# VH-VL binders against Probable molybdenum cofactor guanylyltransferase (mobA): the designs that were tried, part 7

Target 1, 202 residues: Probable molybdenum cofactor guanylyltransferase (mobA), of Natronomonas pharaonis (q3irt2)
Amino acid sequence: MGERTGVIVAGGQSTRMGDVDKTVVDVAGVPLVRRVANRLLAVVDHLVVNCRRDQQERLAAALEGLSPTFAVDEVPDRGPTAGIMTGLSTVETPYAAVVAADMPYLDPELLEYLFERADSHDAAVPRPEEWFEPLHAVYRPEPMAEACAEALEAADARIITPLSSLDHIVIERDAIVEHGSLRSFESVDTPEDLERARERLS
Short names: E, the ipSAE of ESMFold2; O, the ipSAE of OpenDDE; V2, 0.75 times the mean of E and O plus 0.25 times the DockQ between their complexes.

## First folded at step 2 (VH-VL; framework fv_belrestotug)

Design b08k54 (from b08 with heavy chain S54K, light chain G51D; at its last look DockQ between E and O 0.04; V2 from the best seeds 0.00; counts 0 for: pae E 9.5 > 2, placed apart)
Fold by ESMFold2, look of step 2:
Structure b08k54 (fold): chain C 202 residues (1-202), chain A 120 residues (1-120), chain B 108 residues (1-108)
Amino acid sequence: as target 1 above (202 residues)
Amino acid sequence: QVQLVQSGAEVKKPGASVKVSCKASGYSFTSYYMHWVRQAPGQGLEWMGVINPKGGYTSYAQKFQGRVTLTRDTSTSTVYMELSSLRSEDTAVYYCARGGKYQLLYFDYWGQGTTVTVSS
Amino acid sequence: EIVLTQSPGTLSLSPGERATLSCRASQSVSSTYLAWYQQKPGQAPRLLIYDASSRATGIPDRFSGSGSGTDFTLTISRLEPEDFAVYYCQQYGSSPKTFGGGTKVEIK
């Protein structure tokens, strides 16, 4: 159903684990961001990586051979809404997946379903638990980038605010489990998470 | 080894607020959600809301929206539940309960409960 | 929101008997999003069954759960003296999470 783009949001505060750039941490022989990219590329044709300037060399090394386009935030640390806006502004395909850089269990089957459900809407956004997952969703790039820009201008940088102005469809827990796995949303946030990921992905 | 220890009983007047603490031990505090559930005398269980201790994000049941506030202190592994504008109908035992992320949304460990009595 | 209706309200039985408790949902709930809890007077609830049929750690095999869609059942195959308590079902497939009204299993 047409060409697809995947955007990895790798910039911002959530990509730091103390003094360590979490995105390039080794997970059983493969950098964390590369595990996400490999799974994303099973579903999309083009890869975009949103990042801070200071990450670009490390990310390029971690993603060697995958030919990503980098969408660099020239003003760092404006939050995930800014990262999504910057990433989606480079997208030329009708729909793009937007995923966090720390979800190494990203499920290609679930992403496929999200693309299918987004068709004829501005977004397909999962709600596996009590909250929406805006950094694991499919968007129409221009409406979402514009909604992000409007939220940032209103000094409301909450990632959920852009969704309120979009024609979005919600994918509830039952549908997620039917068409994929809840593990898709698990992130590596702590040293304990990293240890588990190394065990599970070895 | 997982323990959830709540603060002691409270007696309050209508219109006041109450703040109940729940101290967690025996697990990684930020790896699990913390829910709050109350039980009026002789009644069933009523879910109030949830906090993700990582980042402090919250979600509340509609009937409590605007009156309940959940916060946490990661340095002490403690969650706080504050309920404002108390009414006599808020007389209940209040429980904190641990829930998992993504795959464990049921409540596997509960605090001992905190009795809040609202009387004029 | 999903309303859970438990029946009967009270079940009067003797030790050694089988108890069958019903939980009916106002709309379909995946069996993987239903739990059962036991509560004794003055105590917090205790998890018995999750995902409709999986026993929690340390729960004896006389407790079993079943069901799907709108109809769920907790069975206690042979009541022990410590099993006389109130039992609640709970769904976690849709927000907000909701509980049934409870079934009291009391000693005859």
Scores: ipSAE 0.006, ipTM 0.566, lowest interface PAE 9.5, mean pLDDT 89
Fold by OpenDDE, look of step 2:
Structure b08k54 (fold): chain C 202 residues (1-202), chain A 120 residues (1-120), chain B 108 residues (1-108)
Amino acid sequence: as target 1 above (202 residues)
Amino acid sequence: QVQLVQSGAEVKKPGASVKVSCKASGYSFTSYYMHWVRQAPGQGLEWMGVINPKGGYTSYAQKFQGRVTLTRDTSTSTVYMELSSLRSEDTAVYYCARGGKYQLLYFDYWGQGTTVTVSS
Amino acid sequence: EIVLTQSPGTLSLSPGERATLSCRASQSVSSTYLAWYQQKPGQAPRLLIYDASSRATGIPDRFSGSGSGTDFTLTISRLEPEDFAVYYCQQYGSSPKTFGGGTKVEIK
């Protein structure tokens, strides 16, 4: 099996925490993004962090010692599609896992399964409910990055657009539950979510 | 039960390399980080580095950057620590220590240690 | 890196006495990511306490940990003969992971 990269998308996150960047917020003694990185690095060989320029310094501090490569968005506020594009553009491995910075419960075993299922395809994307989880998926970097670029040029920022143009396998709910947990997709978006996370991870 | 069994004592000349092995058993080998810690004679404990469950990611203390290499063999449940360009100050007992499951935590199980002596 | 300073360097006590060991961090340790280890001569360290106050499996209740931020304490309520050893604190909230210099608990 070839080398793998993990891409954390941190720049396109919407927060309900005022002026505080939730990606670096302390969760039971560890910054949120570091919890994500620690889990992601369990199954990948390289770490890439996509973020805005103004986030880079505090993210670097939060991830000190992990030696991530930063993929900084040239234009901010273009959404997750732009973040995925920028992050994947720096990846040199055959496949990369793309995850959001606000999902502290991502399951390395599920990611491992996604890598396995992605083999010979452009992507493996979970669909636990009626919607896809493109920020918890495995991609071939070049095809996905190109698809994202095309979508953005067409003024379509929806992640489903680039995904629909790829040879992708859909990982349905039953398979997700068999090889991981639905909690993998639970995000920290509100102060209440944060408190819940602190309690669960303490 | 969890066991970490390390290779035997080594005697090396300055400038040489040493490779210490740590064979794990009694748990899911591919789920836990593995750390290496050394202890010079009469001194305290010093963290050297860590390798992830898959074996493709490593992180080393700055002091050992460029000289230490951690590797992992899933088929034999063994982790290796190679230290090159040995110096007399590298004389120490080297320990492998199990970290957390899919996370970087404390060390709950330790190998018995491997004595490495560097002398002219 | 976070520097951990343990005090005292040596603690001379008799069996049955209470031992109090201090570990001070150069900066705040995230949450309670602080562990204590016991090491006897010729042996590997053994985990005693993790997350500042949680006892590891098989550790007697005479061992207890407390503290937060920059100040942590290991307490042995009543020293047993087998408790005379070197004790190390370790933080794992930040990289690199670092150890204190150790406290030797010796028999008076």
Scores: ipSAE 0.310, ipTM 0.773, lowest interface PAE 2.0, mean pLDDT 93
ESMFold2 (binder alone), look of step 2: mean pLDDT 91; pTM 0.921

Design b08r50 (from b08 with heavy chain V50R, light chain G51D; at its last look DockQ between E and O 0.78; V2 from the best seeds 0.00; counts 0 for: pae O 12.7 > 2)
Fold by OpenDDE, look of step 2:
Structure b08r50 (fold): chain C 202 residues (1-202), chain A 120 residues (1-120), chain B 108 residues (1-108)
Amino acid sequence: as target 1 above (202 residues)
Amino acid sequence: QVQLVQSGAEVKKPGASVKVSCKASGYSFTSYYMHWVRQAPGQGLEWMGRINPSGGYTSYAQKFQGRVTLTRDTSTSTVYMELSSLRSEDTAVYYCARGGKYQLLYFDYWGQGTTVTVSS
Amino acid sequence: EIVLTQSPGTLSLSPGERATLSCRASQSVSSTYLAWYQQKPGQAPRLLIYDASSRATGIPDRFSGSGSGTDFTLTISRLEPEDFAVYYCQQYGSSPKTFGGGTKVEIK
């Protein structure tokens, strides 16, 4: 298979924990975003980080040595769809995994499976329950970036909107459990989640 | 510094086609959307369409669907706007304008404009 | 599409005076995605304000933008001789991107 890229969407994460940027919080000695990056790099060759301008310096520090490409949002607070668009626009590989910065348990084996299933399609997107996990999915960069752009221009900020215009396959719960873990989709959103992560990853 | 340099004035007959070029410099060419905006004499500004950073996808205003084609050449850092089936009402100054980095935003830099005159 | 209506069509003022330009949208502009441009005769437009109130690089402090939803304003606190031009508002919150009809600021 060809080279792969991982895109970490970090731009919208800080707003959920007040004035603290949770993407760089220490989780058992490692910044949260670095845990995500390390797991991504098990299955991808290149790393892209989407973030706001004010996040870039601290994210660069947290990811020191990994040499990520930063895809900076010029306009903040446009939501994950904008982040995905911006991140994917920098990707030059045939496929890229897009993940949220707050998913420390993402499973490289599941990502590998998504890359495999994405072959000949625009996207492979998990649906572990009734909803999709577009921030844990594999995309062709150009089609998805364009779909995101169209959605944003239509003032539709829902991440699922651009997916509807893509040739995508859905990875259902049974396949997810067979090739990975449902824990892959757990995020750190609250202080309680953070403490749980510290306990689990210590 | 960022520069957008457009091709020279054009005079065309109705029914003909025109292709205007916009050469970009001073920034990462493959990182920004490029838009085209025209302005008829004494009139306001009208958005025509855009081409994404990779050049693989375009979006056009409904008014120009089927008549306008945007392309970009990474090797020369040039974007092209071709307008076919020209009409007298297509007489205008045509501008290329840079969008935001990997985003659909405002236009921070503009070409100098290309005057296209359509007359019988 | 979102229609932007600028008023007044022409504003006649003297240097040193305050200019207030209005841009009204036919529907709410998402996320205050509204820009202002200045255009002088024979020149391309120049970006002044983006995101309704953010001043572009190199733009003097006398230019300011405000507003949200459907009502936006460009203010020039003290007109300089070089400020006499046509000003356009533009929304980029919805496709297609649209411009106002422009306000001409002319010298009295």
Scores: ipSAE 0.000, ipTM 0.527, lowest interface PAE 12.7, mean pLDDT 91
Fold by ESMFold2, look of step 2:
Structure b08r50 (fold): chain C 202 residues (1-202), chain A 120 residues (1-120), chain B 108 residues (1-108)
Amino acid sequence: as target 1 above (202 residues)
Amino acid sequence: QVQLVQSGAEVKKPGASVKVSCKASGYSFTSYYMHWVRQAPGQGLEWMGRINPSGGYTSYAQKFQGRVTLTRDTSTSTVYMELSSLRSEDTAVYYCARGGKYQLLYFDYWGQGTTVTVSS
Amino acid sequence: EIVLTQSPGTLSLSPGERATLSCRASQSVSSTYLAWYQQKPGQAPRLLIYDASSRATGIPDRFSGSGSGTDFTLTISRLEPEDFAVYYCQQYGSSPKTFGGGTKVEIK
């Protein structure tokens, strides 16, 4: 009862840096995506990784032993809204966490709280500051996948647009701090971020 | 091998409804969108709408909103298209067409077509 | 809604000739979400090209597609007898999905 899925969105533009796939870059001996997966698996039972076809072998190597299901975008580079749609389309559990591949400080306590708050709703979405965090949230898979499809059909690929058609609750900063850490939302975007992550996680 | 087999031709009077079936085989039915497209005699192709067979969610072209209903039966891998309040201009060949796997894409396989004739 | 205008309406050619078919969109098609289909009398359409230029499985290399934005082209480098048919372009970048009016390629 209560089985859960975690979806890592690994195929977005933010995961490329020239010819380098950021998702598999080493962070203190562990690939970036694996650090996210390890923290996610503390809370969920099943792992799904959304990616481009050209990433699949590298991600499989980085996630060896974790038994991920790959949700491949056969037509790549349609943006994160399309990636969420593809990833959630594979999910068979009642709720799934959707997280970015570049957040190595993902807080399992906060995720647990998000799953609890999502119950009886279509989504629980944090707003730690001014912006929603749609790639650090819990969703009911089918309604969210359809909301993504509708947004894309309306030629509006913004990642926050699907929320307007969902019964969602917002987890504000005070609840985030009470039930977890704001560090959960920190991402590795720059070489400086990567250096800091290597030092902090060593 | 992917195959889409549609029900046979229908003759209807104006104001009636028609329900056309499309049975899929040779692939994971719930993983692909199914679309409906019609073609009036001597004319081009017109998209009517689509269904996600997994959850049954639908989206329709505005022109058909309120008259078309798409449903599916996952146990028989079949999609149904029902068009109500038929008019003479609804006379056409109706096709089901398979869309993308988890994505809203082009139509890679088509049913053989079902001729619906609306005449008084 | 995106209107696709195909030209010419009819193209009369002999086997062995090169056919060039045009599809123009009323608005830019998101990414290269443009497909081409072939339809012979009494048959369902058949996918030839997707993503503007990618050949579908089993389609001969004499068929090629190109273009982006608002202007797209289907080229048949050497017409075979089996290629005389109607050709449709279709955009799948937004709803409603729309088709061009068709170009009939007929034997001269």
Scores: ipSAE 0.314, ipTM 0.762, lowest interface PAE 4.5, mean pLDDT 90
ESMFold2 (binder alone), look of step 2: mean pLDDT 91; pTM 0.921

Design b08y92 (from b08 with heavy chain S28T, light chain G93Y; at its last look DockQ between E and O 0.04; V2 from the best seeds 0.00; counts 0 for: pae E 14.8 > 2, placed apart)
Fold by OpenDDE, look of step 2:
Structure b08y92 (fold): chain C 202 residues (1-202), chain A 120 residues (1-120), chain B 108 residues (1-108)
Amino acid sequence: as target 1 above (202 residues)
Amino acid sequence: QVQLVQSGAEVKKPGASVKVSCKASGYTFTSYYMHWVRQAPGQGLEWMGVINPSGGYTSYAQKFQGRVTLTRDTSTSTVYMELSSLRSEDTAVYYCARGGKYQLLYFDYWGQGTTVTVSS
Amino acid sequence: EIVLTQSPGTLSLSPGERATLSCRASQSVSSTYLAWYQQKPGQAPRLLIYGASSRATGIPDRFSGSGSGTDFTLTISRLEPEDFAVYYCQQYYSSPKTFGGGTKVEIK
């Protein structure tokens, strides 16, 4: 299937926990983003990290040794759509997995399945319930980046907007459970989530 | 090196159409947006529209909606700007300008410009 | 649309002098989505600054950009003879892309 890239979207995560950047928070001895990166690297060859300029240094430290390429948002706080766009714009492989920086339980096997299903399509996107998980999906970089750019140009920052314009395969709940786990989509958003993560991953 | 080479000067009658070409080289053609900007004599720059790398998306300034059509040919690395229903006010130098890589950004390279004169 | 107003319309200076050009936006522009271009007679515009303050490749360091919100500035620290031209600001934050009216820097 060729080389693959993983894109970690980290730029918008810090706003959820005030002044604390949760992406680099320690989770059982490992920065949260590094846990995500390690799992991602089980199925991809290259790592891209999308972030704000002010995050780059600490993310670089957290990901030391993994040699990620940083795709820095020129304009901060434009949401995940902007992060996806920026991240994917740097990708040179035919497909890339895009994941949020706060998903420490992402399942490499599920990602592998998404890469397989994405073949010949612009994207493979999970829909475990009534909503999509675009921050745990596989994309062809070019069409998705363009779609994101155009959505933002239209002042529509919803991720569903660029996705709807792509030839995408929807991975339904049954397939998700068959090839992975629903826990893959759990994120660390609150201090309670963080403590739970520390307990689960310790 | 990046180069944008535009077609030659055009002289048109009011009501006619003009199609200007912009041949790109020196970079991955299918990765960058292409914009068109015009400049009337002695006036400033005016953005006309943009076409995305794949060619499936275009966006035009409201002023030109319905009159301008942007297209691109991957096989020849050429972008086209067609302006119809020409009027004297359309007399200007028309520029193609390279935008961002899969992003709508600034214009880092420009064609040499194509003078379009509309006169009776 | 975002309207960019440049001032002054004309700036008459001598070589060696400092040039300060203003670009004011009708609404807040993200501090990084503002560009400056130089245009000489009979030539296409040339990108000078992008992201409000980043110099394009090959642009001398005497050119600098600054500003945020609605107020942006292009500064030429010491004018060279080849710097006498028209300068345009441009926002690429929102559609449609818009240019300022330009500032002509002419020799005194």
Scores: ipSAE 0.675, ipTM 0.874, lowest interface PAE 0.8, mean pLDDT 94
Fold by ESMFold2, look of step 2:
Structure b08y92 (fold): chain C 202 residues (1-202), chain A 120 residues (1-120), chain B 108 residues (1-108)
Amino acid sequence: as target 1 above (202 residues)
Amino acid sequence: QVQLVQSGAEVKKPGASVKVSCKASGYTFTSYYMHWVRQAPGQGLEWMGVINPSGGYTSYAQKFQGRVTLTRDTSTSTVYMELSSLRSEDTAVYYCARGGKYQLLYFDYWGQGTTVTVSS
Amino acid sequence: EIVLTQSPGTLSLSPGERATLSCRASQSVSSTYLAWYQQKPGQAPRLLIYGASSRATGIPDRFSGSGSGTDFTLTISRLEPEDFAVYYCQQYYSSPKTFGGGTKVEIK
């Protein structure tokens, strides 16, 4: 059991890119989720992947050789807050990174900084623009999973709501640029984004 | 312009219940938590509880658990606070207050207050 | 629950003077989860500062907030006649939400 865990939140709809599951779409010879996992594993010792049950076989294939633990949502598609809860519930290390499956430019140096800043707090959460990035952050697993569970019981689907229950530190834009890159938060959401990613990562 | 308009003053006997309304306008009612805070004469502010108008989730301060009930009617954009088993110590001004941006729990807009007097 | 202690209880000052109000939390509320309110007699409280230092909309720049962790300050750089009121701090880090006991700023 290592010191750090990374959780990839991969459960979701494949509708935005037609009928395909974008987490396993090829990006210059490598599945999208694997590009995220490779960058995450530069900083963490254990990999957890949150997904729907119907995704598990495809994700296992995409992540072959990386030894992921799967945290499956038995009630599918309750949103990112449920995915964070389920993923963090499996974590045994003191801190875990939680990242989205569609951010292939994840910056390992920024993530390292987030782990350092989270120490002695419940979370370190970036705010690169007006919005927090809860799916690009480091959390103490148990407090965050409990806060997510409480938000879901309240029928509050907003991903930011659990943070109000945590002792967290906010990483502002200036610190993000100093210790990493804003590209870390760039996601693949459209066919145009995918084409750009294929060019940049080839 | 955001407005929270509360129902009028109430005079009650010990042991009775009171129900105060708070009608919201000027924003999307279901996108913000609604809180209730009271202030006894000459005293400070005391948080009572919160309702999420989307879905009806409530959470109450332990002091009021079992005596306070928050409800809402999304068709009229109205929150209700009911306080039961009233005592003289419940004499106060009761405020509804809207939660802040990102569902953070500071209060950016307040109702005008409803005076509840409990006397025998 | 988190107890907020405000000091002084009463601050007697003249218009044009600088007011400094203190709020101390019994445990850390982080740099982002502390708010300040102004309340005039017969009126509802009015949000001044959120996130310890962010001014709410429509609040004049003579009001400023600072501090982190357990120790927070509200400063009014030049008191105007309308600023004589009671001021409350409030933490929104954990439930239940709690307020300080207030600091009354009164005209000398």
Scores: ipSAE 0.006, ipTM 0.449, lowest interface PAE 14.8, mean pLDDT 86
ESMFold2 (binder alone), look of step 2: mean pLDDT 91; pTM 0.928

## First folded at step 3 (VH-VL)

Design c1 (from b08 with heavy chain S54R L104W, light chain G93D K97R; framework fv_belrestotug)
Fold by ESMFold2-Fast, scan of step 3:
Structure c1 (fold): chain C 202 residues (1-202), chain A 120 residues (1-120), chain B 108 residues (1-108)
Amino acid sequence: as target 1 above (202 residues)
Amino acid sequence: QVQLVQSGAEVKKPGASVKVSCKASGYSFTSYYMHWVRQAPGQGLEWMGVINPRGGYTSYAQKFQGRVTLTRDTSTSTVYMELSSLRSEDTAVYYCARGGKYQWLYFDYWGQGTTVTVSS
Amino acid sequence: EIVLTQSPGTLSLSPGERATLSCRASQSVSSTYLAWYQQKPGQAPRLLIYGASSRATGIPDRFSGSGSGTDFTLTISRLEPEDFAVYYCQQYDSSPRTFGGGTKVEIK
């Protein structure tokens, strides 16, 4: 068993929640990003938070006591591929879990399984429905960061492009259900999602 | 000129293992991924797995996990596919195929194929 | 896994005619990660199209690909004698990489 890092990608601008930075929104007494971080830290040793520069102070406040390393995007608003690249570029462990900042039901058991499946490969990426969940996956930091950098240089911001160049394992729905909860992939995107999360986590 | 040359036909008994080679030439061996695809007589194509020759990392189709092993030798620019616990339904032509530089999941050049017959 | 269904199973045509081959995916294929291959009896498959519509090096312009999502098409505008073969579509969006069952284009 080696040391592990968890990377939270928090720099996204697009939200149905208006001008609110949802990463720090209160969910039953605990900021959204802190719920993600608490669950992530159940299976990792180090925490990295990828964010925009304008978010750093409020994320530091929300994560007080967890000693996060911040990986700030030099060029903001380049999408999740750039966020993954920036976050993983600071990682020094053999593997890192990359998760979105808006997944308050993140399942530590499923993350543990993804670390196990990623062994000897560049990535373990879940596919619970039709699409890959690249912000809920385990990666070798250097190969993934390099693949993301190459995709961005080619002006291809699609997250699937870096994955296709890697030795990756896809974790299909049946394996996910066997080893964790599908709820792990639920994100808070709308005011209705937020109210539901407040009810579930109160 | 890109060339993939595979080893010759094999006849094996049920329960045996077979190891097929694929020798690459005409390009930088470690710059491209190498895939293995098989085809049973009169049937379609079935993907088995892929190897990154640079680091030796592999990924296998679920159906073949535990039975297939992909390896490479960078000094000879050769990839190997070993399939164990052979059954009669493993009778097929086995192909190596080169992946694209940045999109490793499609096959731009193919070996000539190796016929593996499993019979008692 | 993504299941690819090709239709028709067999297409009987004469040289000079247009061939239209369909490939349907059981679920959406991301980013047009779909390829087409040609296979003649006793030979290895040959890449024709990748990325749904990009012709591979050395492939004549009578071959073209189109489509996105779940519906893809390979078109051969004017069949030559050497084009009578089996054609396979293949998705490379998810593991396992899967192939369609093939469409045999045969001479009338």
Scores: ipSAE 0.000, ipTM 0.417, lowest interface PAE 18.0, mean pLDDT 85

Design c2 (from b08 with heavy chain S59Y L104F L105Y, light chain G93Y; framework fv_belrestotug)
Fold by ESMFold2-Fast, scan of step 3:
Structure c2 (fold): chain C 202 residues (1-202), chain A 120 residues (1-120), chain B 108 residues (1-108)
Amino acid sequence: as target 1 above (202 residues)
Amino acid sequence: QVQLVQSGAEVKKPGASVKVSCKASGYSFTSYYMHWVRQAPGQGLEWMGVINPSGGYTYYAQKFQGRVTLTRDTSTSTVYMELSSLRSEDTAVYYCARGGKYQFYYFDYWGQGTTVTVSS
Amino acid sequence: EIVLTQSPGTLSLSPGERATLSCRASQSVSSTYLAWYQQKPGQAPRLLIYGASSRATGIPDRFSGSGSGTDFTLTISRLEPEDFAVYYCQQYYSSPKTFGGGTKVEIK
């Protein structure tokens, strides 16, 4: 049995991609979420996919052969805080990486570094620019899921709110560039991003 | 011009297996999911399963799990549907159909269909 | 599985008239996970509408889709002779992907 879990948070909306489910959009022959899962599985033993009910079959097809555990949001569109809570609530390992479904350049070397830095803390969260990247971080599942639940009860769906209540370490830009690629945080959010990804990953 | 060209009609005895091919052209074969849908005579449409041609990954409707196998050959841009343990109720026209560009589970182009008749 | 019920089973109309076809789902399929297909005798189905309301490439503007939740409608604003066919709705909200029983639009 391995000791690490990866959680892909896939239930988010993408208004700049129109009405499409971008998690299963094709990127040079491979669905977007499959690229994320393949990179994530380089450093974790178990895969959990948090998603809306309407996405589950599409995600199961895209991830066929990887044996994902699905953590379905019964109430959709509550934001990434709810998705993290739902995903982490299924985790049985001491630490889990939580990543967004739209980051096809996810850097396994950077994820290894985040697992190392999270040791003995509740979380290791990167801050490559002005914003924290909570959907590209390593967490102790129980403390983070509880913090997310408390934030949602307070009607504060901001993703940063649960993090502020945890013993977390911040991985600043300088450490990130020393231990991985900043491209790890690049998401496919627009049709232009999609075209660029198709060119880079072909 | 997108085309999906299927193999010819098959007549099989109960208990046999059938393997139908679907050759794709006019687009990037590995960039779109390929589905299989059947239609019994005078009846509606029934979804059987899907294959991602890029990795060969498959997902099947529960009703066909264990009897259907979807495969592909990227060198010939061809997908295959094999259905085993045939029964008379499997008599139908079998279609391959390409998944939509962004939402892969509506069907934007269809093969012409392959009639499979299961009779004694 | 989600059951789609199409009504009427047969719709008898003359060229030039408006056709309104109904598709009702046994549970909500949201607003974006419904497609409509046209099938003529001896032919494969042809995609008309996806995402409940988006016309497929090459489909004339007399075809329109509407609805959300459990109630969906395909409208053909002015029937042409080539539009007499069987029409199927399809949900892709949950597995298995299911189709309605069809509505036959036939000439009066």
Scores: ipSAE 0.006, ipTM 0.447, lowest interface PAE 16.7, mean pLDDT 86

